# VH-VL binders against Pseudouridylate synthase PUS7L (pus7l): the designs that were tried, part 2

Target 1, 228 residues: Pseudouridylate synthase PUS7L (pus7l), of Danio rerio (Zebrafish) (Brachydanio rerio) (q1l8i0r370to597)
Amino acid sequence: GFVNYYGPQRFGSGSCVQADQVGLALLKENMEASVKLFFTPEDDDDLQNKAKRHFLHTGNAKESLVLMPAYKARERLMLRALHRYGSGQEGCTRGWLSLPHSMRVFYLHSYCSRVWNQAAKYRLQKLGFKPVQGDLVWAEPVKGLKDATEELSAPQIHVVTSDEEKNEVFSLDQVILPMPGNSVKYPENLLGQWYQDRLAQDGLESCRFRVTPLKLNVPGCYRPLLAK

## First folded at step 14 (VH-VL; from m4 with heavy chain G27Y)

Design q1
Fold by OpenDDE, look of step 15:
Structure q1 (fold): chain C 228 residues (1-228), chain A 120 residues (1-120), chain B 109 residues (1-109)
Amino acid sequence: as target 1 above (228 residues)
Amino acid sequence: EVQLVESGAEVKKPGSSVKVSCKASGYTFSDYAISWVRQAPGQGLEWMGYIIPIYGTAYYAQKFQGRVTITADESTSTAYMELSSLRSEDTAVYYCARGDYWTDYYFDYWGQGTTVTVSS
Amino acid sequence: QSALTQPASVSGSLGQSVTISCTGTSSDVGGYDYVSWYQQHPGKAPNLMIYDVSNRPGVSNRFSGSKSGNTASLTISGLQAEDEADYYCSSYTSSDTLVFGGGTKLTVL
């Protein structure tokens, strides 16, 4: 199978060139940095990029707003907020709050998805092409416990044991990796350590994946390493 | 062609739960959010919440927080809405709708609706 | 959250133009350009007519949207019999939710 990478669409399209970096800044609650990243211009010399450059160079939200094309709705909302509330931490916070929730959380997801992709690459490079001890797989629904409550029991996660590795009980197709969040389990092997180190590298070692001022929460999720 | 096909009508007793399904086709399921909107008889539309299928994360209107659960199965391109502790006031047509994950909260495609009747 | 305010009903003659208003607050219609309009025929699901205040997703050019202050408007020109339906506006709100109007019944005379 193919590695089940998150696609580039998750890392920004069009004017969202560094969505993962914006996400990281937001997770760190560095609102000023996040807004600057939000207005990262592309190489094109169109009106929107001129407006972005103007904002980054002058910090003048009002003037930048005049330059920003009408079809750039998100950018205009942000600039309006910055003009009203200032370009400091509070103003930038208000700027983000001027955007819909889904737009805000997109950036967090973008960062987390990036980390997942890197994790997948690391997993295959360092731990090979077979399930190994400490890998995560979906637990097989225990046939017998008809617990009538069809509560879609959240699929249980099983950690591959040494014996299971030795006996090749699982296939690589069954291996799942967590997207970082506040409610995920990490592998109990080198990959788990990698996650820890990777997040620490970004200053997120103690991150709860909640941005309270923006009402954002990222619980994380599990994704198969390989696509079917 | 984009289609959202919802499950059949439900009749439920007060206090029970209902789970409505919405099967999507004709587009990449993971690229769009699915919202649930209900409409009581003779009343307007009410947004309940949405899910981002690729992440499995749902967000709910405050009114329904704790009582509604929205899930999605990417393998089957199906979204689900479960509403618990049903009341007579929950009698409505429930719609799933495709929303743009990246832009505004508007819905370009809708399911046919599922009638849920709560009666003693 | 209180519904956006729409007139309960509007009427127009064939070929005429009608306008449906949608009034909110600075926390919704006035605060964002995320206003949408839906057409709903009896027993059918809503159809998206306008999004982002004025954009048409492939619908007839007879439908147009605008916004001034806290009031969004849907204008239907050249009324046809098939335009008879309920129309709903919606807006994003500062509470990270969607609010709908109460709906307007359009009668074509």
Scores: ipSAE 0.711, ipTM 0.877, lowest interface PAE 0.8, mean pLDDT 92
Fold by ESMFold2, look of step 14:
Structure q1 (fold): chain C 228 residues (1-228), chain A 120 residues (1-120), chain B 109 residues (1-109)
Amino acid sequence: as target 1 above (228 residues)
Amino acid sequence: EVQLVESGAEVKKPGSSVKVSCKASGYTFSDYAISWVRQAPGQGLEWMGYIIPIYGTAYYAQKFQGRVTITADESTSTAYMELSSLRSEDTAVYYCARGDYWTDYYFDYWGQGTTVTVSS
Amino acid sequence: QSALTQPASVSGSLGQSVTISCTGTSSDVGGYDYVSWYQQHPGKAPNLMIYDVSNRPGVSNRFSGSKSGNTASLTISGLQAEDEADYYCSSYTSSDTLVFGGGTKLTVL
């Protein structure tokens, strides 16, 4: 194995730029900032980027919509909502709601996957190349009465104990790290404290990982530290 | 070439569950939504929900919330749909379908469908 | 519960044009530009013909889509025998769901 980093997050030609920062703004429910970040132009002089620069410079959604190419459906729908409802908090919220659910989720994922990548780097630098006490692994699914050939759909998380570290019960390829969210367990070691401090740096100390105005929930997930 | 291959037909009794697999090939599995759509005999199409494998959380139509589970396994490029507490009206062809990159509302690739028959 | 309304059937002669309608509300067809059309031959999976109201995903330009108010339309020109199939529209909804029309059987005479 090698480290199972999340790759670059992209969505169409214009949605990858600062996608993690859009996600952060959404988690903080700063809808105005999220829309400005959504319109971050690439270093290119094509029509879509000219339209984005016009919007950031003027705030004029109608003029920007005239400039935005027809195939840029997300950008055009956002601009139409801003023109109709204004560019304040409410208008930006309605702009996001005009986009499909998956497109809104993309930005939250972009932020959380960035944090996961940083956690993976920190884990290897600080805790080394073997499982240690407090790491997370998938637990054996032993709670049911089902026969051995039946697959259970709800595996549990197990926290590596000091005895299991000493006896080398697990290998590094079994270690999983959480993507931040409201339904994940964090490691019970220095990495767990790192997650807490890292989220606090962005003002997410009390974050519920929900963006209710946009009907978005971020439960989180677990990802193996090493790729197969 | 993009391909979605579903598991074989199933015959089930009321009250049981079924788990249909959808094996994807020819593209980067993790970044594309897999949606599930069913079609009862002689009826139209009904959307059930979707998952984007790299995100890991499924989203469901309200009608199916609580008895459908959609999952994905990135290591095998396979999505799953499990429907529990089966009733006779669940008899249908179940399709997996792929949207564009992070896209949940149109499907340019479809599996061939899995017939699930629920009978006493 | 709220399905999009399509005519049950439409017919046309070889070489003719036909139009299939898909009527919803302001909460779906009228409120979004996320309308798609699918062709389904008997025993086969649906095939995407139109997305985002009017975009073709590499299909014949004999197929065109449009929308006015709460009604989307699929127009098939130069009818061919292979066009005989069921056609379904779909739309994104304000509840973040996807809804399909009831389907239209196209008969080529």
Scores: ipSAE 0.710, ipTM 0.874, lowest interface PAE 1.2, mean pLDDT 89
Fold by OpenDDE, fold request of step 18:
Structure q1 (fold): chain C 228 residues (1-228), chain A 120 residues (1-120), chain B 109 residues (1-109)
Amino acid sequence: as target 1 above (228 residues)
Amino acid sequence: EVQLVESGAEVKKPGSSVKVSCKASGYTFSDYAISWVRQAPGQGLEWMGYIIPIYGTAYYAQKFQGRVTITADESTSTAYMELSSLRSEDTAVYYCARGDYWTDYYFDYWGQGTTVTVSS
Amino acid sequence: QSALTQPASVSGSLGQSVTISCTGTSSDVGGYDYVSWYQQHPGKAPNLMIYDVSNRPGVSNRFSGSKSGNTASLTISGLQAEDEADYYCSSYTSSDTLVFGGGTKLTVL
């Protein structure tokens, strides 16, 4: 099977847009940095990129807004807010809040998705092509408990044991990896340590994946390592 | 062609729960958000919440917080809306709608709607 | 909850132009500056007509959106019988809630 990577569409459009970096800045609540990253220009010499460059060079949201094409709704909303509220921490916060919730959370998801992709690569490179102790899999619904109110209980996560590894109880197709968030379990092996180290490297060792000023919450999720 | 097909009409008693499904086709299910909007008889539209299927994370309007659960199954390209503790006031047509994930917060495609009737 | 305000009803004769307004409440100064418009025929699902000030692809150029201050407007030119429907505006509030206007019933005379 193929590795179930998150696609490039999760990381923004264009070669120069680093949506994951915006997400990282937001997670660190560095609003000014996040806004600057948001306006990262592409190499193209079109009006939108001119406007972006103008903003980055001058910090003048008003002038940049005049330059920004009408079809660039997000950028215009941001610039309008920055013009109104300033380009400091508070103004940048207001800028983000001028965008719909789904647009804001996109950047957080972008960062988390990138970490997942890197985790998947690491998992296969370091731990091989078989389930190993500490890997995560979906727990099989215990058939016997008739009475459990079909409460759509979130599928339970099972940690692969040493015995299960030895007996090859699971296949690699059953292995799932967490996308980082505040409500996920991490593998109990080298991959788990990798997640910790990776987040620490980005200054997120204590991150709760909540950006309160922006009303953003990322619980995380699980994704199969391999695509079906 | 993009299509959203919802499940059939439901009749429920007060206090019960209803789960409506919305099957998507004609596009990459994971790339778009799915919202749920309801409309009581003779009334306007009311947004309930949305989900980003690829992440399985749902966000709800405050009014419905705690009573609504929105889920998605990527394998079947189906979104679900479950409303609990049903009341007569919950009688409405429930719509699923595809949200624009990248540009503006609007709904470009809608399901046909599911009529939910809550009657004692 | 800051609701978008629409007129309850508007009417126009065939071939004429009508405008439907959508006004945000002053209390939601932090609201989003984009408005979408939907057309809904009786017993049917809403159809997206306009997002911001742009027409949805495939929508007649008789439909146009504009915005001034806190008021968005939908203009329908050259009214046709099939234009008789309910029209809803929508926007996103500062509380991260998508809201709809109360709807406007358009009658074509």
Scores: ipSAE 0.799, ipTM 0.899, lowest interface PAE 0.6, mean pLDDT 91
Fold by ESMFold2, fold request of step 18:
Structure q1 (fold): chain C 228 residues (1-228), chain A 120 residues (1-120), chain B 109 residues (1-109)
Amino acid sequence: as target 1 above (228 residues)
Amino acid sequence: EVQLVESGAEVKKPGSSVKVSCKASGYTFSDYAISWVRQAPGQGLEWMGYIIPIYGTAYYAQKFQGRVTITADESTSTAYMELSSLRSEDTAVYYCARGDYWTDYYFDYWGQGTTVTVSS
Amino acid sequence: QSALTQPASVSGSLGQSVTISCTGTSSDVGGYDYVSWYQQHPGKAPNLMIYDVSNRPGVSNRFSGSKSGNTASLTISGLQAEDEADYYCSSYTSSDTLVFGGGTKLTVL
């Protein structure tokens, strides 16, 4: 079994900025910073990257829009919004709202998945290759009598106990790690502390994992440590 | 080769629910939006909502909010659409469709369509 | 009712050009460049012809798209028999949804 890392495509290929940094700026509602990061050019000298460099150097959305290739609809609409409404907080917010909902979500997911990858690495380095107390696993679904209000059982999170560690009740392929969000439980061991410290390092200690101006909510999810 | 294969035709009574599946193959399922679009007999196309499997949260057209549930199972590369409280006007062909990486507004690949008939 | 207005039908002779219009509002076609066009033959799923107003996803260059204000247009040049189909436009909206036009039946004479 190998570690179930989120793939590198979601983090971008540019040497200056990764998509996860755009996501971080959005979570902090630093809309101006997020737009500058969105326009970080790659090391290519093609027309779209020239337009991005022009914007970053001049702040002139109109001139940058003239340079931006016609097929780059998202970048062009962002620049159009900045020209129309300014490049301050409101203009940048309107710019993000001009992008498809899935792309706004993408950047938040990129940041959270980067944190997940780092958590997986830390967990293996510090807690080893067997389940330990405080790890998370899926609980077995409730199989009791029919509930008149609901038919399907929702999965629940179980925290591995000291006895379950000693008795080797679970295997490593059952261990799941949370992707940061507002509706997840964190491990009750060194990894849980690591998550809190890692988010605090980015200024997210009190983050609600919502970006209301962009109609975005990040509930989080759980991902198996090991790939199947 | 990208392919979306939907479940077979359904005949349902008013007030019941239907769940249509969409099995994907030929690409990495997790990072591509699966959208649902329906077409009533002799009528045009109507967007219902989408999900990106790795993200797991679905988004819906206002008309269907509260009646539709869109889900995805990464382990089987299968998306689902469940429509509840069926009415006669829900008789339609239901398509699943896929766009580019994290793209929710145009669809390059379509399922063959699932005919759902709501009859009394 | 459809949020985007298309003519119910258009026709053209073999080898000629035809243009299909798609009219929305400032909250969809006018406010975004996320306009797509789909071709649908009877009994088949739609086929993407144009996205982002004018981009072709590997289809014939006889198909071209454009937009002015609240109206997008699909132009089909060099009409061929197989172009006879229904054509639908779609647009992203300010409510983060997608809407389709009512469809246009193209008849090739």
Scores: ipSAE 0.702, ipTM 0.860, lowest interface PAE 1.1, mean pLDDT 89

## First folded at step 15 (VH-VL; from q1 with heavy chain Y27F)

Design r4
Fold by OpenDDE, look of step 15:
Structure r4 (fold): chain C 228 residues (1-228), chain A 120 residues (1-120), chain B 109 residues (1-109)
Amino acid sequence: as target 1 above (228 residues)
Amino acid sequence: EVQLVESGAEVKKPGSSVKVSCKASGFTFSDYAISWVRQAPGQGLEWMGYIIPIYGTAYYAQKFQGRVTITADESTSTAYMELSSLRSEDTAVYYCARGDYWTDYYFDYWGQGTTVTVSS
Amino acid sequence: QSALTQPASVSGSLGQSVTISCTGTSSDVGGYDYVSWYQQHPGKAPNLMIYDVSNRPGVSNRFSGSKSGNTASLTISGLQAEDEADYYCSSYTSSDTLVFGGGTKLTVL
């Protein structure tokens, strides 16, 4: 199998540059930083990038709005909000709220997906190509309970034991990694520690993956390490 | 060809639950969001919520919060909508619809709809 | 959240132009350029006709969308028999929801 990385489309497309960094800023509730990142210009010398550069240079949302092309609806909404409410913490919060929910949460997911990709790389480099103690796998449905009403019981996660490692009970294709969120379990090995350290490095050691002012919540999820 | 195929019609009693499925084909399921929209007889459309399958996270309209559960199975490219505590007012055609993950405020493809009838 | 306001019915003759209005508030139609239009034939699922106020996803150029203030409009030019259907507008709202209009029945005479 191949590593089941999140694709680049999860980190932004087109004018959406550094979506993961925007996500990080949002998770830190640094709204001003997030808005600045949102307006990160590309190297192109088109009207939209001129408008972005103007905003970053002057902080003048009104003038930037005049420069921003009409087809850049997202950016125009943001600039309108900033013009109306200012470019401070509150104004930037209002700016984000002027965008659809899906657009807002996209950035959080972008950051979390980036971390997952890095985790996958680390897992393979440091812990090898076999399941090891502390890895996470899906729990096998207990065969005997026929009548269990298909209540789609949330798939249970099992932590690979030392004995299971020794006996090679699982294969690498059964290993799953968490995308960071407020409702995930982390591996109980070096990878788990890596997650903690990685989040701490970004100042998210106590992050709940909720941005209340923006009505955003990221519970996280599990993704197979390898794709079929 | 992009297709969303929904499960068959349901007749339910008040207080019961219904679960409708929506199987997607012809596109990469994980690149999109799936929304559920219902339409009562002779009435307009009502958005219920959406899910981002790749992340398994669902978001609901306030009106349905606590009563609707939207899930997705990426392995089968299928989305589900479960509505509990059914009432007569829940009688409607329920549609699944494809939205872009980034721009999930319009829907370019729709399922055929599932008729749910709630009657005593 | 209250539905967007549409006329219950509109009619036009073959080859003529008709306009369907969709009126909301500053919290939806007036607040965002996220207005969509759907065509629905009897017993069928809705079809996307317009998104982002005026964009056509490969549909006939006879359909066009516009917005002024709190009112969005769908214009159908060169009216054809197959255009007879229900038309619904939708808009994103400040409550992070989608709201639909009550629908307009278009009759082709």
Scores: ipSAE 0.734, ipTM 0.882, lowest interface PAE 0.7, mean pLDDT 92
Fold by ESMFold2, fold request of step 18:
Structure r4 (fold): chain C 228 residues (1-228), chain A 120 residues (1-120), chain B 109 residues (1-109)
Amino acid sequence: as target 1 above (228 residues)
Amino acid sequence: EVQLVESGAEVKKPGSSVKVSCKASGFTFSDYAISWVRQAPGQGLEWMGYIIPIYGTAYYAQKFQGRVTITADESTSTAYMELSSLRSEDTAVYYCARGDYWTDYYFDYWGQGTTVTVSS
Amino acid sequence: QSALTQPASVSGSLGQSVTISCTGTSSDVGGYDYVSWYQQHPGKAPNLMIYDVSNRPGVSNRFSGSKSGNTASLTISGLQAEDEADYYCSSYTSSDTLVFGGGTKLTVL
């Protein structure tokens, strides 16, 4: 197996696109910064990038909308909201609400995926290539708790103990790492501290992983360290 | 080739639950919204909700909130829709569908449909 | 009861054009450019014809879409026998939901 990094597609389709940075701005509810990042142009000299540069240079949503190609429905609706409601916090919030729900989630997930990739790299460099105390693995389903109407037990998280490390009970392919969110458990070792410090580096030390103005909740999830 | 294959037809009693599966192939399952749409006999289409498997949270139409559960299993590339407290009005064909990458509002690929009949 | 209003039926002769309307509100069709059109033959799943008001997903250019205010339109030119089907519009809404029209039965004479 090799490391199960999230791939580049979820961080944007262009070389200058930084979808994870849009996600960070949204998590901090800095709607003005998030919109400026959303309109980051590529080096290309096509019409959509000319429209993006015009907006960033002038702040004029109406003029930028005139320049924006018709097929760019999401960008055009963002600009329409900015023109109607202004380019301040309220207008930017209404602009995001004009995008489909899945697209608003995409940017948040992009940020959390970046943190996951960095966590995986740190974990291997600092904790090595075997499970250690405090790592997370999937637990066995709870025995004896099988209802007639439920075919599957919900997965549970188990924290690797010192004895289990010493006795090599688990292998590295069983280790899972959390994607940040409000419903995940973090490792109980140096990696757990790393998550806390890494989020604090971005100003997210008390982040609830909710973006209430955009009607978004970010529960997080778990991803195996190694791919098959 | 992209395919969505749903589970077979079901006959259910009022008050019971049904769980329809949607097996995906030919694309990266985790990054595409899987939506559920139903169609009662002789009637139009009704959106129920969606999930993007990798983010793990489903979003539901208000009408179905509390009765429907949409889930996804990335390891088997399968989405599920479970509807509880069935009534005769829930008799319909249930479709799973997907749109473009991270797209939840138009659907270019559809399952074949699962007929669910609720009768006493 | 449908959230978007479509005529129950329309008809046209082979080779002619027909337009199907889809009327909503400022909270859906009028407020967004996320309108789609689906064709559904009897016993089959819906087939996407138009998305984002006017974009075709690899379908014939005989199908075109537009909107004005709260009303979207699907125009089918050069009618062929295979076009006989039910047609549904859909729109994104301000509640982050998707709604469909009641459907229009197209009869090709």
Scores: ipSAE 0.618, ipTM 0.820, lowest interface PAE 1.6, mean pLDDT 88
Fold by ESMFold2, fold request of step 18:
Order: sequence, then C-alpha cells, then structure tokens
Structure r4 (fold): chain C 228 residues (1-228), chain A 120 residues (1-120), chain B 109 residues (1-109)
Amino acid sequence: as target 1 above (228 residues)
Amino acid sequence: EVQLVESGAEVKKPGSSVKVSCKASGFTFSDYAISWVRQAPGQGLEWMGYIIPIYGTAYYAQKFQGRVTITADESTSTAYMELSSLRSEDTAVYYCARGDYWTDYYFDYWGQGTTVTVSS
Amino acid sequence: QSALTQPASVSGSLGQSVTISCTGTSSDVGGYDYVSWYQQHPGKAPNLMIYDVSNRPGVSNRFSGSKSGNTASLTISGLQAEDEADYYCSSYTSSDTLVFGGGTKLTVL
C-alpha cells in the first residue's frame, strides 16, 4: 500500500485557480472573495484569461462578459449575474447559483480533501505505521444475526482501544480518516486535536459545513489511509 | 476506451426492489458524475439522479425521492441504483450515464441499458 | 423540475434541413445555457449530439444548436437516412435537477 492522497487535479493542478481556496471562501460565506478567486487568470494570454484579467482590474462585469468566449457558459452566466445584481454578496451568490450543483460541490470537496491529505501526512509522521488508540476503523456488523426476522446492521465506525493497539488487532490498511464535514467522527487521539486546530487556522472553528445560500451541505466521509 | 457495463435484465414482482449495477472502465471513476436515466417502453427519457463517487452523496429527482438509492463503490469502479416498492409503471430500461469531469447535466457515455420488468 | 415541450414528429427529405424545437421556462431553458440534445436509434442508448446549447462533442457540423428566450433548437442540415431517429432535449433547472423533453421522431422521406 501507499498513501491514498486525493489527487492534484481537484486543487487546480496546472492552473492558477486555487480550487480549495474557493471552497474555503464558500464555507466562510465570503461570496465576493470566492468569485474573485474563481476568476483567477492563468498566465496564458487567450481570450478567457483576457476577460478574467479585465474583470479583476476593472470590476466591470458587462465589459468582461463581452470579452468572454461564447463556449464558456459557466463563466458567462457568472458575469451576467454580477452585471444584473452587482458584485456584492447578492450578485456573487446569484452567480454561484447559476453554476451546476456539481461544480459548486466541487470547490467544497477540494478544500475538505486538502485537509484530508494534510491529516494523512500528519498521522503518519506523528502516529507511525501501526494502528494506535483513537484511530478509526470500520466496525464489523453484529455477528451472525441475519435471520428472516432481524435486519442487518448498517456499517459504523469503531474507535481503536488501548487493548486493541496492544494486541495489534488491526492493521494499518484498516485505518480510515474523515474528510471534514458535519456528519463525521474525528479520531480520539492527537490526530483529532490536529483536525480541530487545522480548521481553526482557517477560521472554521464554528463551521456548520453548510452553505445554505447555495443549497450546499458537506456531511463529510471516511477514506482509507492506504490505497486498495 | 470509456465503458459503462450494466447488469443483466431483471423480472420483479410488485412491491419488491431492484438493484442495477454499472461497472465503469477507461476513466478515473471517482471524479465523474454517474447519472441514472430510465425509459419506459415507447416513452421518453426520465432523469432519476446522480452521484460523484469520491464525494459520496447522491442527488435525486423529486419524483424518486424516498424510493431510489444511488451509491458508488470506488474500489470496484461500480455505481448502483436501487429502486424500491416497485410497481408496473416502473417497467423500463434503466441507463447509467457519465458526464464530463464533475459534470451532472450532460452525458457523453451511456451504458447499454438494463431492462427491468415489473409484473405479477 | 419541468417537462420540456418538443413536437411529437418532424419530417424532411434527403438533403434538406429540419429544425426541432424544445420549449421550457425561465427556470430551465430560459435561465441557463445548459441545454443538450440526444439522438436515439431504436434499441440503442441515446447519443449526445449537442451540449451547452451549441457545442458539438465531435459530431458532424450538420448538427447545430441554438437558443432564443425559452426555446432551444436543433437544426440538422443535409439530411441523411441515418438521421432518422428520436431526438431528446434536456435542460438544467433552478431546482438543481435535469429534465428531458418528450422526444421528437424524425422521419427522413
């Protein structure tokens, strides 16, 4: 196995747009900052980047829309909303709502997956290459209780105990880490404290992981530390 | 070569459920929306919902909310659609379809379709 | 979510042009540029012809898309026998859902 990092494409690999920073701005409901980050130009001098630079320099959505290539449907709808409703909080919110739901979710996922990658790195550096007390693993369903009158239990998470660490009950390939969200449990060890501190560094100490104006909810999920 | 291969035809009784699988190959499964679209005999297309496997949360058309469950298994590159409380009007061909990277509203690749027949 | 209105059938002769309409509302076709068109031959899965109103995914330039107000249009020029099929439009909606038109049967005379 190797570490199951989220890949670089979701962070804007090969572009100046920092998708995780767009996601952070959205989680903080700073819609104006999120739109400015969305329009970060590449170093290329093509038509779409010319339009983005014009917008960032002038703030003029109408002029920027004239420059934006016709095939850039998402960017054009964002600029149209900004022209119609202004570049303040309302106009930027309307701009985001003109993008497909999956694209709005993409930016939130980008931020949360960056935190996951950093957690995986920290976990290996600080807690080593064996499961330790407080790590998370998938729980086994209740054993043998599956007759016609009983229902199979849904999977749950289990927190590794001190005895299970001592007796090496689990292996590292069973360890899972949460992607931040409103419906995940965090490890009960140094990594759990790390998550709390890491989110606080970005001002997310009280974050609900919801962006209600954009109809977005981030429940989080669990991802194996090691691939396979 | 991008491929979506669906499970075989199903014959079901009213009130039961069906689970259709969609095995993906030739692309990075985790980052593409897998959508489900059905087509009753002689009828048009009806969108049911989608999932992006790496995100894990499915989104559904209102008509199917409460009866459909869409899931994905990244380890097997397989998406699933389960429809419960089946009735005769659920008889249809069920397609899985893929859009572009993180794109949920157009589909450039389609499965071959799974015929589900609901009859007594 | 809202149904999109298409004519039930259209016809045209070999070599001519035909236009298929797709009418929605301001909450779907009129409010977004996320309109797609699909061709479906009998017994086959749909095939994407147009997305984002006018973009071709590597299909013949005989197929062109446009939109005006709440109505999107697919124009097929230089009709060929293999163009005989069912055609469906789709649009994104303000409810973050996707809706399809009822379909149009194209007959090549």
Scores: ipSAE 0.683, ipTM 0.847, lowest interface PAE 1.3, mean pLDDT 89
Fold by OpenDDE, fold request of step 18:
Structure r4 (fold): chain C 228 residues (1-228), chain A 120 residues (1-120), chain B 109 residues (1-109)
Amino acid sequence: as target 1 above (228 residues)
Amino acid sequence: EVQLVESGAEVKKPGSSVKVSCKASGFTFSDYAISWVRQAPGQGLEWMGYIIPIYGTAYYAQKFQGRVTITADESTSTAYMELSSLRSEDTAVYYCARGDYWTDYYFDYWGQGTTVTVSS
Amino acid sequence: QSALTQPASVSGSLGQSVTISCTGTSSDVGGYDYVSWYQQHPGKAPNLMIYDVSNRPGVSNRFSGSKSGNTASLTISGLQAEDEADYYCSSYTSSDTLVFGGGTKLTVL
């Protein structure tokens, strides 16, 4: 099967837009850095990129807003807020809050998705093409407990044991990887350590994946390693 | 063609729960957000919440927080809305709608609506 | 909750132009500055007509959106019988809540 990577659309449009970096900055609550990254220009010499360059060069939100095309709604909202509230930490926070919630959380998800993609690559490279001890799989619903009110119980995660590895109880198609968040379990093997190290490298070792000033919360999720 | 097809009408008693489904077709389900909007008889539109199916994360209007659960199944391209502790005031047509996850927060496609009637 | 205010009803004659206003409450100064418009015929789901100031692809150019201050406006030119419907504006509040106006019933005379 194919690795179930998150697609490029999760990381923004254009060669210069690094939505994951914006997400990282937001997770660190570095609002000024996040806004600068948000306005990263592309190589094209169109009005929007001129406006972005102007903002980055001058910090003048008002002038940049005049230059920004009308069809760039998000950028205009941001610039309008920055003009009103300033371009400091608080102003940048207000800038983000001027965007819909879904647009804000997109950047956090972008970062987390990037980490997942890297994790998937690492998993296959270092741990091979069979389930190994410490991998995560979906727990099979125990058929026998009749009375459990179909409470949409979140599917339970099972950690592959050494015996299960030896007996090849699971297939690689059943292996799931967590997208980072505050409500996920990590593998109990080298991949788990990799997640810890990777987040630490980005300064997120203590991250709760909540950006309170922006009312953002990322619980995380599980994604199959391989696409069906 | 983009389509959202919702489940059939429901009649429920007060205190019970209802789960409405919305099956998507004609587009990549994981690239969009799905919102739920209801409309009481003769009343306006009321947004309930939305889900990002690819991440399985839902966000709710404060009014419905704790009482509504929105889920999605990517394998079937289906979104669900479950409303618990039903009251007579919950009688409404419930719509699923496709939202733009990337650009503007608007709903460009809507389901046909599901009528939920709560009666004693 | 800051509500968008619309007139309850508007009317116009065939071929005329009508404008529906949508005004945000002053209390939500931090609200989002984008507005979308939906048309709803009786017994049907809403249809997106305008997002921000742009027409949805496929929507007649008789429909146009504008904004001034805290008021968004939907203008329908060359009024036709099929335009008789309810119209809703929508926006996002600072509380991260999508809100709809109360709706405007358009009657074509």
Scores: ipSAE 0.794, ipTM 0.897, lowest interface PAE 0.6, mean pLDDT 91

